# Designs tried in a protein design chat: VH-VL binders against Lysosomal thioesterase PPT2 (PPT2). Part 24

Target 1, 268 residues: Lysosomal thioesterase PPT2 (PPT2), of Homo sapiens (Human) (q9umr5)
Amino acid sequence: SYKPVIVVHGLFDSSYSFRHLLEYINETHPGTVVTVLDLFDGRESLRPLWEQVQGFREAVVPIMAKAPQGVHLICYSQGGLVCRALLSVMDDHNVDSFISLSSPQMGQYGDTDYLKWLFPTSMRSNLYRICYSPWGQEFSICNYWHDPHHDDLYLNASSFLALINGERDHPNATVWRKNFLRVGHLVLIGGPDDGVITPWQSSFFGFYDANETVLEMEEQLVYLRDSFGLKTLLARGAIVRCPMAGISHTAWHSNRTLYETCIEPWLS
Key: E = the ipSAE of ESMFold2; O = the ipSAE of OpenDDE; V2 = 0.75 times the mean of E and O plus 0.25 times the DockQ between their complexes.

## First folded at step 11 (VH-VL; framework fv_nofazinlimab)

Design p20 (from p19 with heavy chain K59R; at its last look DockQ between E and O 0.73; V2 from the best seeds 0.72)
Fold by OpenDDE, look of step 11:
Structure p20 (fold): chain C 268 residues (1-268), chain A 123 residues (1-123), chain B 112 residues (1-112)
Amino acid sequence: as target 1 above (268 residues)
Amino acid sequence: QVQLVQSGAEVKKPGSSVKVSCKASGGTFSDYAISWVRQAPGQGLEYLGYIIPIFGIARYNEKFKGRVTITADKSTSTAYMELSSLRSEDTAVYYCARGPGFSDYWEGYFDYWGQGTMVTVSS
Amino acid sequence: DVVMTQSPLSLPVTLGQPASISCRSSQSLVYRDGNTYLYWFQQRPGQSPRRLIYKVSNRDSGVPDRFSGSGSGTDFTLKISRVEAEDVGVYYCMQGTHRPYTFGQGTKLEIK
């Protein structure tokens, strides 16, 4: 039998968005128990990510307990960050494949339609004034806002991304790293035509330097320092990078070719 | 000029509920939360919570989370505060205030206030 | 919750003389962004509160320069260099660093 699949949605999303994915999984892996977690849907996805992590943890624990052979996680967009944090705080998770589906794993820094809607009078260059404030950090978007021009603010004020990345020292860094390393495979999916994740390489732990030059995962301090286990995972062949062009952000979970190429191989 | 105009005074019985409105004008409703603060007669200020109208998300002081509901209507730029299960101790002037905010300068912590709404709870 | 403690609670002042109000927080109000979200409000008799100072020492527009805020960490002060009749009212400090936002007890400024 196939291992259960748990799906975590993204910002302003719901379980309905994954109807095609469910169809694909059912077709190619019949009998798979797929659970799309219906938590923090719509505007509720703006709640602090740690709050979301706690909620999703409560939901996945029973599922994992009933699946001693392990489970797979498919986590889309913002959900990918939630899942990474989830795996970091859970010392007893049994996740085989963690599939990060177009997630801003290294953060977000871009004037997207979502940002314009959320902050209609704010520009990307000034969003740090909001996001790194006490009030700003009450919103999920700000929890992974990564301003390359205000690195000190990011490192000090980020209440989520900087912590799960181990970029800021905290008492749980070693344990979280250990927990995250329990994952069998980390499957990173994203692409240049996403249009939302900015830079799109963030889905592969790439990100801007101070000159807004995109650096690769292996050039990032979090990798070089192995702060949360990326270097270790790569060394043992546990990281899979699956870039795909021609896919917009809202289509990652519904594209058949993407599924067959980047998702299906890791469902067993 | 930013203005917050609140609804009129209310007299309520214990156990009932009251809903106070706060209409914003002269600014960008979408850039700010609307906060609610109350003041019992002769007492200090107490924070109740706020709403972010563009998101429809409210945050509450846990002390009141079970009884306070804050909502907003973007089409009318109006925020509402409903307090249920009223007690005599809820007798107070209720204020709405602008902020926190999503402005680029992030200086919108309670920078404008409504005129206040007196809510009297008595048998 | 963060407790804000003001002193004095009653402040009788002679016209033209200076006034000083202290506000102490039970926790540091310095946030990780380096800012301190401490505010001062004035409430004249029969009126709504009015913000005077934001982030410890910044005056709002229209606030006379006789008002000044200072402090750091857990200790803050509002000063009025020359008290005028229009300054009569209750003054509140408020912290916005920690949820829930909390106010001091208020300091009632009166003219002797």
Scores: ipSAE 0.794, ipTM 0.902, lowest interface PAE 0.7, mean pLDDT 94
Fold by ESMFold2, look of step 11:
Structure p20 (fold): chain C 268 residues (1-268), chain A 123 residues (1-123), chain B 112 residues (1-112)
Amino acid sequence: as target 1 above (268 residues)
Amino acid sequence: QVQLVQSGAEVKKPGSSVKVSCKASGGTFSDYAISWVRQAPGQGLEYLGYIIPIFGIARYNEKFKGRVTITADKSTSTAYMELSSLRSEDTAVYYCARGPGFSDYWEGYFDYWGQGTMVTVSS
Amino acid sequence: DVVMTQSPLSLPVTLGQPASISCRSSQSLVYRDGNTYLYWFQQRPGQSPRRLIYKVSNRDSGVPDRFSGSGSGTDFTLKISRVEAEDVGVYYCMQGTHRPYTFGQGTKLEIK
C-alpha cells in the first residue's frame, strides 16, 4: 500500500486548490490516503509563519502516528517553507518524500501583482524598511522576504527564514539540522516561467548575490557550511531536482505532465 | 487628514454584547491597521487588538480570549469591535486608533485616534 | 507582556518650570533592525490621547518644541522645558517592539 500524503497549501490559497492533484494521485496510486490540510486559508495565510508551523504540526501528528511506515509531504509555494520548518522542529517526524512545489526556499525578492496589491506605494527595493521591522515580521510574506542589498538586516531581523536556513545562530540549530536530515528525499520543483517566485531558482535553493546574479544551491553559504543539512542530503543522493518550463505559479498543482514527471515517482 | 469617528455611547447589561463602530475618512482605509484601545474610568490605556482591512486579518490581545471580535467593511470605510459576555469590569471608553500599515503609514503607531465611545455595563 | 513602568505617577509642577517623566520597560525595546519603538502620548482632561513623540525622540507635527524625548534600551524620558497651562493631563509611554503593545500606567501632570 502507498504511504499517506499530506498536502500544505501556499499564500492566498486553500485546500480546494488541490482538487486536481488529488485526482491525479487517486488515478495513479489508488487507495492512497491524502489529506489536504485546511488551515490558514486565503488571507489567513498571511499570519506569521511560526504560527502556521505550529498549527500544521498539530494537524500532522495524528496522521504520522497512524502511518509508522512513513508519510509524504507535498508543499506548495509558501507551504514549502512551512513544511521545511516542520521537518526541523519535529524530532519524531517520519517523512519519506518532501516534495517542494515551487517554494521560495531561499526567499523572495520580486514585485509581483499580489505584492503590488499589498504594498501599492512601495517597490521591492524599499520593502526591507517594512519587512524587517517588528510590524512586518508579523506577516508571512515578510518572514521570507530576502533583500540581497540589505543582507545585514535580513540576517539580523528575519524571524523565520534566516533561522530555518541556519543563517543566524540560535540554540536549536543543531537539533533542527538533525531532524531535517531524517527526511528520505527532498524533491525540488519549479521553473523559469513561474512568474511569482523571484528568482525562480529560489525553489532550488538558489538566490541572488548583492549584484542580483543568481548563485545556485551549491554556491550558497548555507550549502557550503551545511548549516541545515543540504550538503549532507546531496551527498546521500537524497536531493531530486525537477525543473519544468512553461508553468505559471498557480498551475503547478493542476498540471498533469508535471505531476507525472516530478511528483508521481516519489509517492511510494 | 485622517479622521476616525466612532458610534455613540452604549449602556448594556451584564452578559450582553456591544458593537462599536469606527468610520475612517481623509485617507485610504485599507492601507493601515485599525487598532482598539480601552480606558476604564480613572485608569490607563489597554490594548485590545487590530484588524488590517485589506487582508481581513484580526489579531487580539490574549487577555480578551474569545470575547473580542474585530471586523471591517471596506465599502463603508468602517471598522467594528464587538465585545461579548460583558462584565461590570468592561465599563470603559473604547477608542479606535490608526495602527501600522504597509504603505506610507507603516510607522502609524496610534498617530490618529477616534473620539472614544463610552460603554457602561450595569444591572 | 512587556511591562512599562512610569515615574512619577503624579507630577505637580510650577507653571513655567521644567518637567521630566521617566518610562522603564521590562525588556529592551531595541528591535533587531536597530530601531527603538517607543512612543509618548498626551491625554488632556476629557479628550482622546494624542501622540507627541514617535521612536524615542521624533516630535510629531504640531507638537511644541518644549517637548522632547530621549533614552535607549529600557530607560526613556519625556521632558517639557517650560510647562504651560495647556500641558495639564496624563502622559503615557507605549512600546511597539513586542506584542501585545503595552502602555505605561500614566503620569498625571498638574500645575501646583
Scores: ipSAE 0.629, ipTM 0.819, lowest interface PAE 1.7, mean pLDDT 91
ESMFold2 (binder alone), look of step 11: mean pLDDT 89; pTM 0.911

Design p21 (from p19 with heavy chain I54M; at its last look DockQ between E and O 0.82; V2 from the best seeds 0.77)
Fold by OpenDDE, look of step 11:
Structure p21 (fold): chain C 268 residues (1-268), chain A 123 residues (1-123), chain B 112 residues (1-112)
Amino acid sequence: as target 1 above (268 residues)
Amino acid sequence: QVQLVQSGAEVKKPGSSVKVSCKASGGTFSDYAISWVRQAPGQGLEYLGYIIPMFGIAKYNEKFKGRVTITADKSTSTAYMELSSLRSEDTAVYYCARGPGFSDYWEGYFDYWGQGTMVTVSS
Amino acid sequence: DVVMTQSPLSLPVTLGQPASISCRSSQSLVYRDGNTYLYWFQQRPGQSPRRLIYKVSNRDSGVPDRFSGSGSGTDFTLKISRVEAEDVGVYYCMQGTHRPYTFGQGTKLEIK
């Protein structure tokens, strides 16, 4: 039998968005138990990511317990960060494939539609004033806001991304790294036509330098220092990068070709 | 000029509920949360919680969680604070205030206040 | 919760003389962004609170320059260089660094 699949949605999203994905999985892997976690839907997805991590942890623990052979995680957009944190704090998870589906794994820094909606009178160049404040950090978006021009603020004030990345020292960094390294495979999915994740390379742990030049994963300090295990995972062949063009952000979970190419191979 | 105009005084029995309104004008309603603070007669200020009208997300002081419900109507730029299971100790002037905010300057911590609404709880 | 302690609670002052109010927090109000979210409010008799100072030392528009805020960490001060009759009221400090937001007890400024 196939390992159970757990799906975590993204910002302002719900389980309904994954109806096509469920269909694809059922068709290609009949009998697979797929659970789309219906937590923190819609506006509730704006809650602090650590709060979300705790909620999702409570939901996945029973599922994992019933699947001693392991489970697969499909985590979309903001959900990918939630899942990475989840795997970092769980010392007994049994995740075989962690599929990060167009997730801002290295953070977000872009004036996208959702940003304009959240901050109608603010520009991304000024968002650091809000996001790195006490109040700003109460919102999920700010938990992974990564301003390349204010790296000091990011490193010091980010209450989520900087921690799970091991970019700021904390007492759990070693343990979180150990826990995350329990994953069988890290499947990174994203593409240049996403339109939301900015830069789109963030889905592959690429990001802007101080000049807004995009650097790849292997050029990032988190990789070079192996702060949360990326270098180790890559070395043992556990990282899969699956870029795909022509897919908008809201279509990653509904594209059949994407599923067959980037998701299905890892659901065995 | 930003203005917060609150509803009129209320007299309530113990165990009942009260709902106070706060209408905002003269600014960008979407850029700020609306906070609620109360002040018992002759006492200091106590924070209750706030709402982000744009998203309908409210956060509360845990002390009042379960009894306080903060809502907002974007179409009328009005925030509401409902307090249930009223007690005599809930007798106070209730204030709405603007902030925190999503402004570029991030200066919106309680920078404008309503005129206050007196809520009297008595048997 | 962060406890804000003001002193004195009662402050009788002669017109034209300076006044000073202390506010202490039970823990540091310096946030990780380097800012300190300490605010001062004035409440005149029968009126709503009015923000005077934001982030320790910044005066709001319309606030006379005789008002000044200072301090760091856990110790803060509001000073009035020359008290005027219109300054009568209760002054509150508030911290916005930690949730829930908390206020000091208030300092009642009166004219002798």
Scores: ipSAE 0.836, ipTM 0.912, lowest interface PAE 0.6, mean pLDDT 94
Fold by ESMFold2, look of step 11:
Structure p21 (fold): chain C 268 residues (1-268), chain A 123 residues (1-123), chain B 112 residues (1-112)
Amino acid sequence: as target 1 above (268 residues)
Amino acid sequence: QVQLVQSGAEVKKPGSSVKVSCKASGGTFSDYAISWVRQAPGQGLEYLGYIIPMFGIAKYNEKFKGRVTITADKSTSTAYMELSSLRSEDTAVYYCARGPGFSDYWEGYFDYWGQGTMVTVSS
Amino acid sequence: DVVMTQSPLSLPVTLGQPASISCRSSQSLVYRDGNTYLYWFQQRPGQSPRRLIYKVSNRDSGVPDRFSGSGSGTDFTLKISRVEAEDVGVYYCMQGTHRPYTFGQGTKLEIK
C-alpha cells in the first residue's frame, strides 16, 4: 500500500486549490490517504512563519503516528518553507519524500505583478527597510525576503530563513541539521515560467549574488559549508531536481504532466 | 493631513460591551495599522492591539485576549474596537492611532492620534 | 513584557530653564537590524498624545528644536533646552522593538 501524503498550501491559499492534485493521486495510487492541511488559510497565511510551523506541527503529529512506515510531504510555494522548518524542528518525523513544489527555498527578491498589490509603492530595492524591521518580521513574506544587496541585514535580522538555512549561528543548528537529514528524498520542483518566485532558481536553492547573477545550489555558501545538510543529501543521491518550463505559479498543482513527471515517482 | 476621528463618549454598565469607532481621512487607510491605546484616569498609556485593514489581520495584547475585538470596514475607512465583559477598571479614554505600514517604512509608530473616546463603566 | 521606567514622575521647572526626563528599559531596545525603536510623546492638558521624537533622536516635523532625544541600549533621555509655557503636560517614552509595545509611566512637567 502507499504511504500517506500530507499537503501544505502556500500564501493566500487554501486546501481547495489542491483538488486536481488529489484526483491525480487517486487515479495513479488508489487507496492512498491524502490529507490537505486546512490551516492558515487565506489571509491567515501572512502570520509569522514560526507560528505556522507550530500549528502545522501539531496537525502532522497524529498523522505520522498512524503511519510508522513513513509519510510524504507535498509543500507548495511558501508551504515548502514551512515544511523544511518542520523537518528541522521535529526529531520524530518519519518523512520519506519531501516534495517542494515551486517554493522560495533561498528566499524571494521580486517585485512581480503578483506581489505588487501587497507592495504598491515600494520597489524591491527599498523593501528591506520594512521587511528587516520588527514590524516586517511579523509577516510571512518578510520572513523569507532575501535582499542580495543588504546581506548583512538579511543575516542579522531574518527571523526565519537565515535560521533554517543555517546562515546565522543559533543553539539548535546542529540538531536541526540532524533532523532534516533524516528525510529520504528531497524533490525540488520549479521552472523559469513561474512568474512569482524570484529568482525562480530559489526553488532549487539557487539565488542572486550581489550583481544579481544567479548562482546555482552548488555555488551557494549554505551548500559549500553544508550548513543544514544539502551537500550531504546530494552525496547520498537523495536530491531530485525536476524543472519544468511553461507552468505559472498558480498552475503547479493542477498540471497532469508535471504530476506524472515530477511527483508521482516519489509517492511510494 | 491624516486625521482620525472617533465616536463619542459612552457610559456602560459592568458586564456589557462597548464598540468605539475610528474614521480615518486625509491619507491611505488600508495599508497601515490602526492601533488602539487606552488611558485610565490619572494613569499612563496602555496598548490594546491593532488591525491592518488591507489584510484584515488583527493582533492583540495578550492582557486583553478574549475580551477585545478589533475590526475594520474599508468602504467607510473606519476601524472599530470592541471590549466585552466590562469592569470598572476598564473606565478610560480609548484612543486610536496610526501604526506602521507596508507602502513605505515611514516611521508610523503612533504618529497620528484620534481625539479619544471616554468610556465610563459604572453601575 | 518590556518594562519602561521613567524618572522623575513629577518635574516642576522654572520658565526658561532646561528640563531632562530619563527613560530606562528592562531589555535592550536595539533590534537585529541595528535600529533602536524608542519614541517620545507629549500629552498637553486635555489633548491626545503627540509624537515628538522617533527612533531615539529624530525630531518630528513641527516639533521645536529645543526638544532633543538621546541614549542607547536601555538608557534614554528627552531634553528641553529652555522650557516654555506650552511645554506643560505629561511626557511618555515608548518602545517598539518588542511585543507588546509598552509605555513608560509618564513624567508630568509643570511650571513652578
Scores: ipSAE 0.669, ipTM 0.846, lowest interface PAE 1.7, mean pLDDT 91
ESMFold2 (binder alone), look of step 11: mean pLDDT 89; pTM 0.911

Design p22 (from p19 with heavy chain A33T; at its last look DockQ between E and O 0.76; V2 from the best seeds 0.00; counts 0 for: pae E 2.5 > 2)
Fold by OpenDDE, look of step 11:
Structure p22 (fold): chain C 268 residues (1-268), chain A 123 residues (1-123), chain B 112 residues (1-112)
Amino acid sequence: as target 1 above (268 residues)
Amino acid sequence: QVQLVQSGAEVKKPGSSVKVSCKASGGTFSDYTISWVRQAPGQGLEYLGYIIPIFGIAKYNEKFKGRVTITADKSTSTAYMELSSLRSEDTAVYYCARGPGFSDYWEGYFDYWGQGTMVTVSS
Amino acid sequence: DVVMTQSPLSLPVTLGQPASISCRSSQSLVYRDGNTYLYWFQQRPGQSPRRLIYKVSNRDSGVPDRFSGSGSGTDFTLKISRVEAEDVGVYYCMQGTHRPYTFGQGTKLEIK
């Protein structure tokens, strides 16, 4: 039998968005128990990410307990960050494949059309003033806002991304790294035509330097320092990178070719 | 000039509910939050919660989370504060104020206030 | 919750003389972004509160320069260099660093 699949949605999303994915999984892996977690839907996805992590943890624990052979996680967009944090705080998770589906794993820094309505009078260059404030950090988007021009603010004020990345010292860094390393495979999916994740390489732990030059995962301090286990995972062949062009952000979970190429191989 | 105009005074019985409105003008309603603060007669200020109208998300002081509901209508640039299960201790002037928001020019912790709405709870 | 303690609670002042109000927080108000989210409000009799100072020492537009805010960490002060008749009212400090927002008890400034 196939291992259960748990799906976590993204910002302003809901379980309905994954109807095609469910169809694909059912077709190619009949009998698979797929659970799309219906938590923090829509505007509720703006709640602090740690709050979301706690909620999703409560939901996945029973599922994992009933699946001693392990489970797979498919986590879309913002959900990918939630899942990474989830795996970091859970010392007893049994996740085989963690599939990060177009997630801003290294953060977000962009004024895309998708986000402009949230910040009608805000500019990308000034959002740091809000996002790194006490009020700003109450919202999920600001929890992974990563301003490359204000690195000190990011490192000090980010209440989520900087912590799960181990970029800021905290007492749980070693344990979280250990927990995250329990994952069998980390499957990173994204692409240049996403249009939302900015830069799109963030889905592969790439990100801007201070000159807004995109650096690869292996050039990132979190990798070089192995702060949360990326270097270790790569060394043992546990990281899979699956880039795909021609896919918009809202289509990652409904594209058949993407599923067959980047998702299906890791469902067993 | 930003203005917050609140609804008129209310007299309520214990156990009932009251809903106070706050209409914003002269600014961008969607760029800021609307916070609610009350002041009992002769007493200090107490924070109740706020709403982000553009998202429709409200956050509350835990002290009032079970009884306070804050909503907003973007089409009319109006925020509402409803307090249920009223008690005599809820007698106060209720203020709305502009709070933080996703704006480049934001410095706004309560930079503009409504004129206040007196709510009297008595048998 | 963070407790904001003002002193004095009553402040009688002679016209033209300086006034000083202290505000102490039970926790540091320095946030991780390096800012201190301490605010001062003035409430004249029969009026709504009016923000005077934001982030410890910044005056709002229209606030006379006789008002000044200072302090750091847990100790803050509002000063009025020369009290005028229009300054009569209650002054509140507020912290916005920690949830929920909390106010001081208020300091009632009166003219002797």
Scores: ipSAE 0.841, ipTM 0.914, lowest interface PAE 0.6, mean pLDDT 94
Fold by ESMFold2, look of step 11:
Structure p22 (fold): chain C 268 residues (1-268), chain A 123 residues (1-123), chain B 112 residues (1-112)
Amino acid sequence: as target 1 above (268 residues)
Amino acid sequence: QVQLVQSGAEVKKPGSSVKVSCKASGGTFSDYTISWVRQAPGQGLEYLGYIIPIFGIAKYNEKFKGRVTITADKSTSTAYMELSSLRSEDTAVYYCARGPGFSDYWEGYFDYWGQGTMVTVSS
Amino acid sequence: DVVMTQSPLSLPVTLGQPASISCRSSQSLVYRDGNTYLYWFQQRPGQSPRRLIYKVSNRDSGVPDRFSGSGSGTDFTLKISRVEAEDVGVYYCMQGTHRPYTFGQGTKLEIK
């Protein structure tokens, strides 16, 4: 029998977006119980990420309780940040594979059509003024906005990403690291043709330095200090990196080759 | 410049509801929030909540959650505040005001106000 | 909720003389970004409130130079250097740092 799979959607998204992924899982892992969480759909995905984490936590508890042998998480885009926070705050989670599907794990710093739709007259160089204000932190996008040119503001004002990355001192850092390290595997999926996640290497814990040069995961301070367990997981062989070119942001959960290559092997 | 024009005064009985409108003109309705504030006769200002018209997301002062419903209609550039289970203490002038926005309007912390709508709740 | 306390509640002033209104918050209004989200409003008789000052000390467009704001942390002041007849009304402070937004109880400025 296969472990249950829990699916968490992204920004402006809903459970229907995963119909093809569900079909693929049913074909390759028949009898697998798959739950696509029907919370914070569409515009509700703009609610503060801590509010979303609380709601998703309440939804996953009964699923995990029914599966003492463990569960898998497949978490798309913004949903990957929700799931990583779940792994940190839940001292009783039983997640084996955490599959992060093109998620901005080190943050977002991009002028994309999606950002221009929300911020039509603002450019990425100006968004820090909105995002790091008390108003901006009421929006999920701003909870993981990461301006490499205003690092002091990011470190001080981020109410979500700087905390779950252990980049700002807080009393829960040690317990969150312990909880996160209970995961069996961290599967990182993304690619250069995503078109939304900026830099796309954020899906692999890479990010810009002050010159907008991408530093890989192993070059990040959060890795070097092992702030939330990345170095420990990598040394343990628990981090799987599965980059794939040619996939746009909205196509990750509907690409059969991506599923077979990057997802299927981890659905024990 | 931006104008917020509210519906006219209303007299209501206890236990009923009232719906006040706030029509925006001279600016982009969807680019900023609309907040609601009330003022009982001879009293100060009390914040009720807001709506983000582009997203249809409303947030409420917890004191009023369950009795206040704030909505918006983008096609008419109009926000609405509905207060249910009215009681005499709800007699007040109800104002709409522009809140924070998403572009050049993002610093609009109550920088434009409607003219106010008197709601009288009496037996 | 953050309590905003104004004093005095009633402020009779002779035309041409200065006026000073105090506003105190129950919590620091300095947000994690280093900004202080403290605002002042004027409500003339029979009118809607009008914003005068944003973020402690910045005058809105069209607000006369005789209005100034100052303060930090939890203690703030609105000053009118020379009161004019048009300044009659009620003045409110408001904080935007914490949810929900909260107002002071108001200071009624009257000409003696």
Scores: ipSAE 0.548, ipTM 0.795, lowest interface PAE 2.5, mean pLDDT 90
ESMFold2 (binder alone), look of step 11: mean pLDDT 89; pTM 0.915

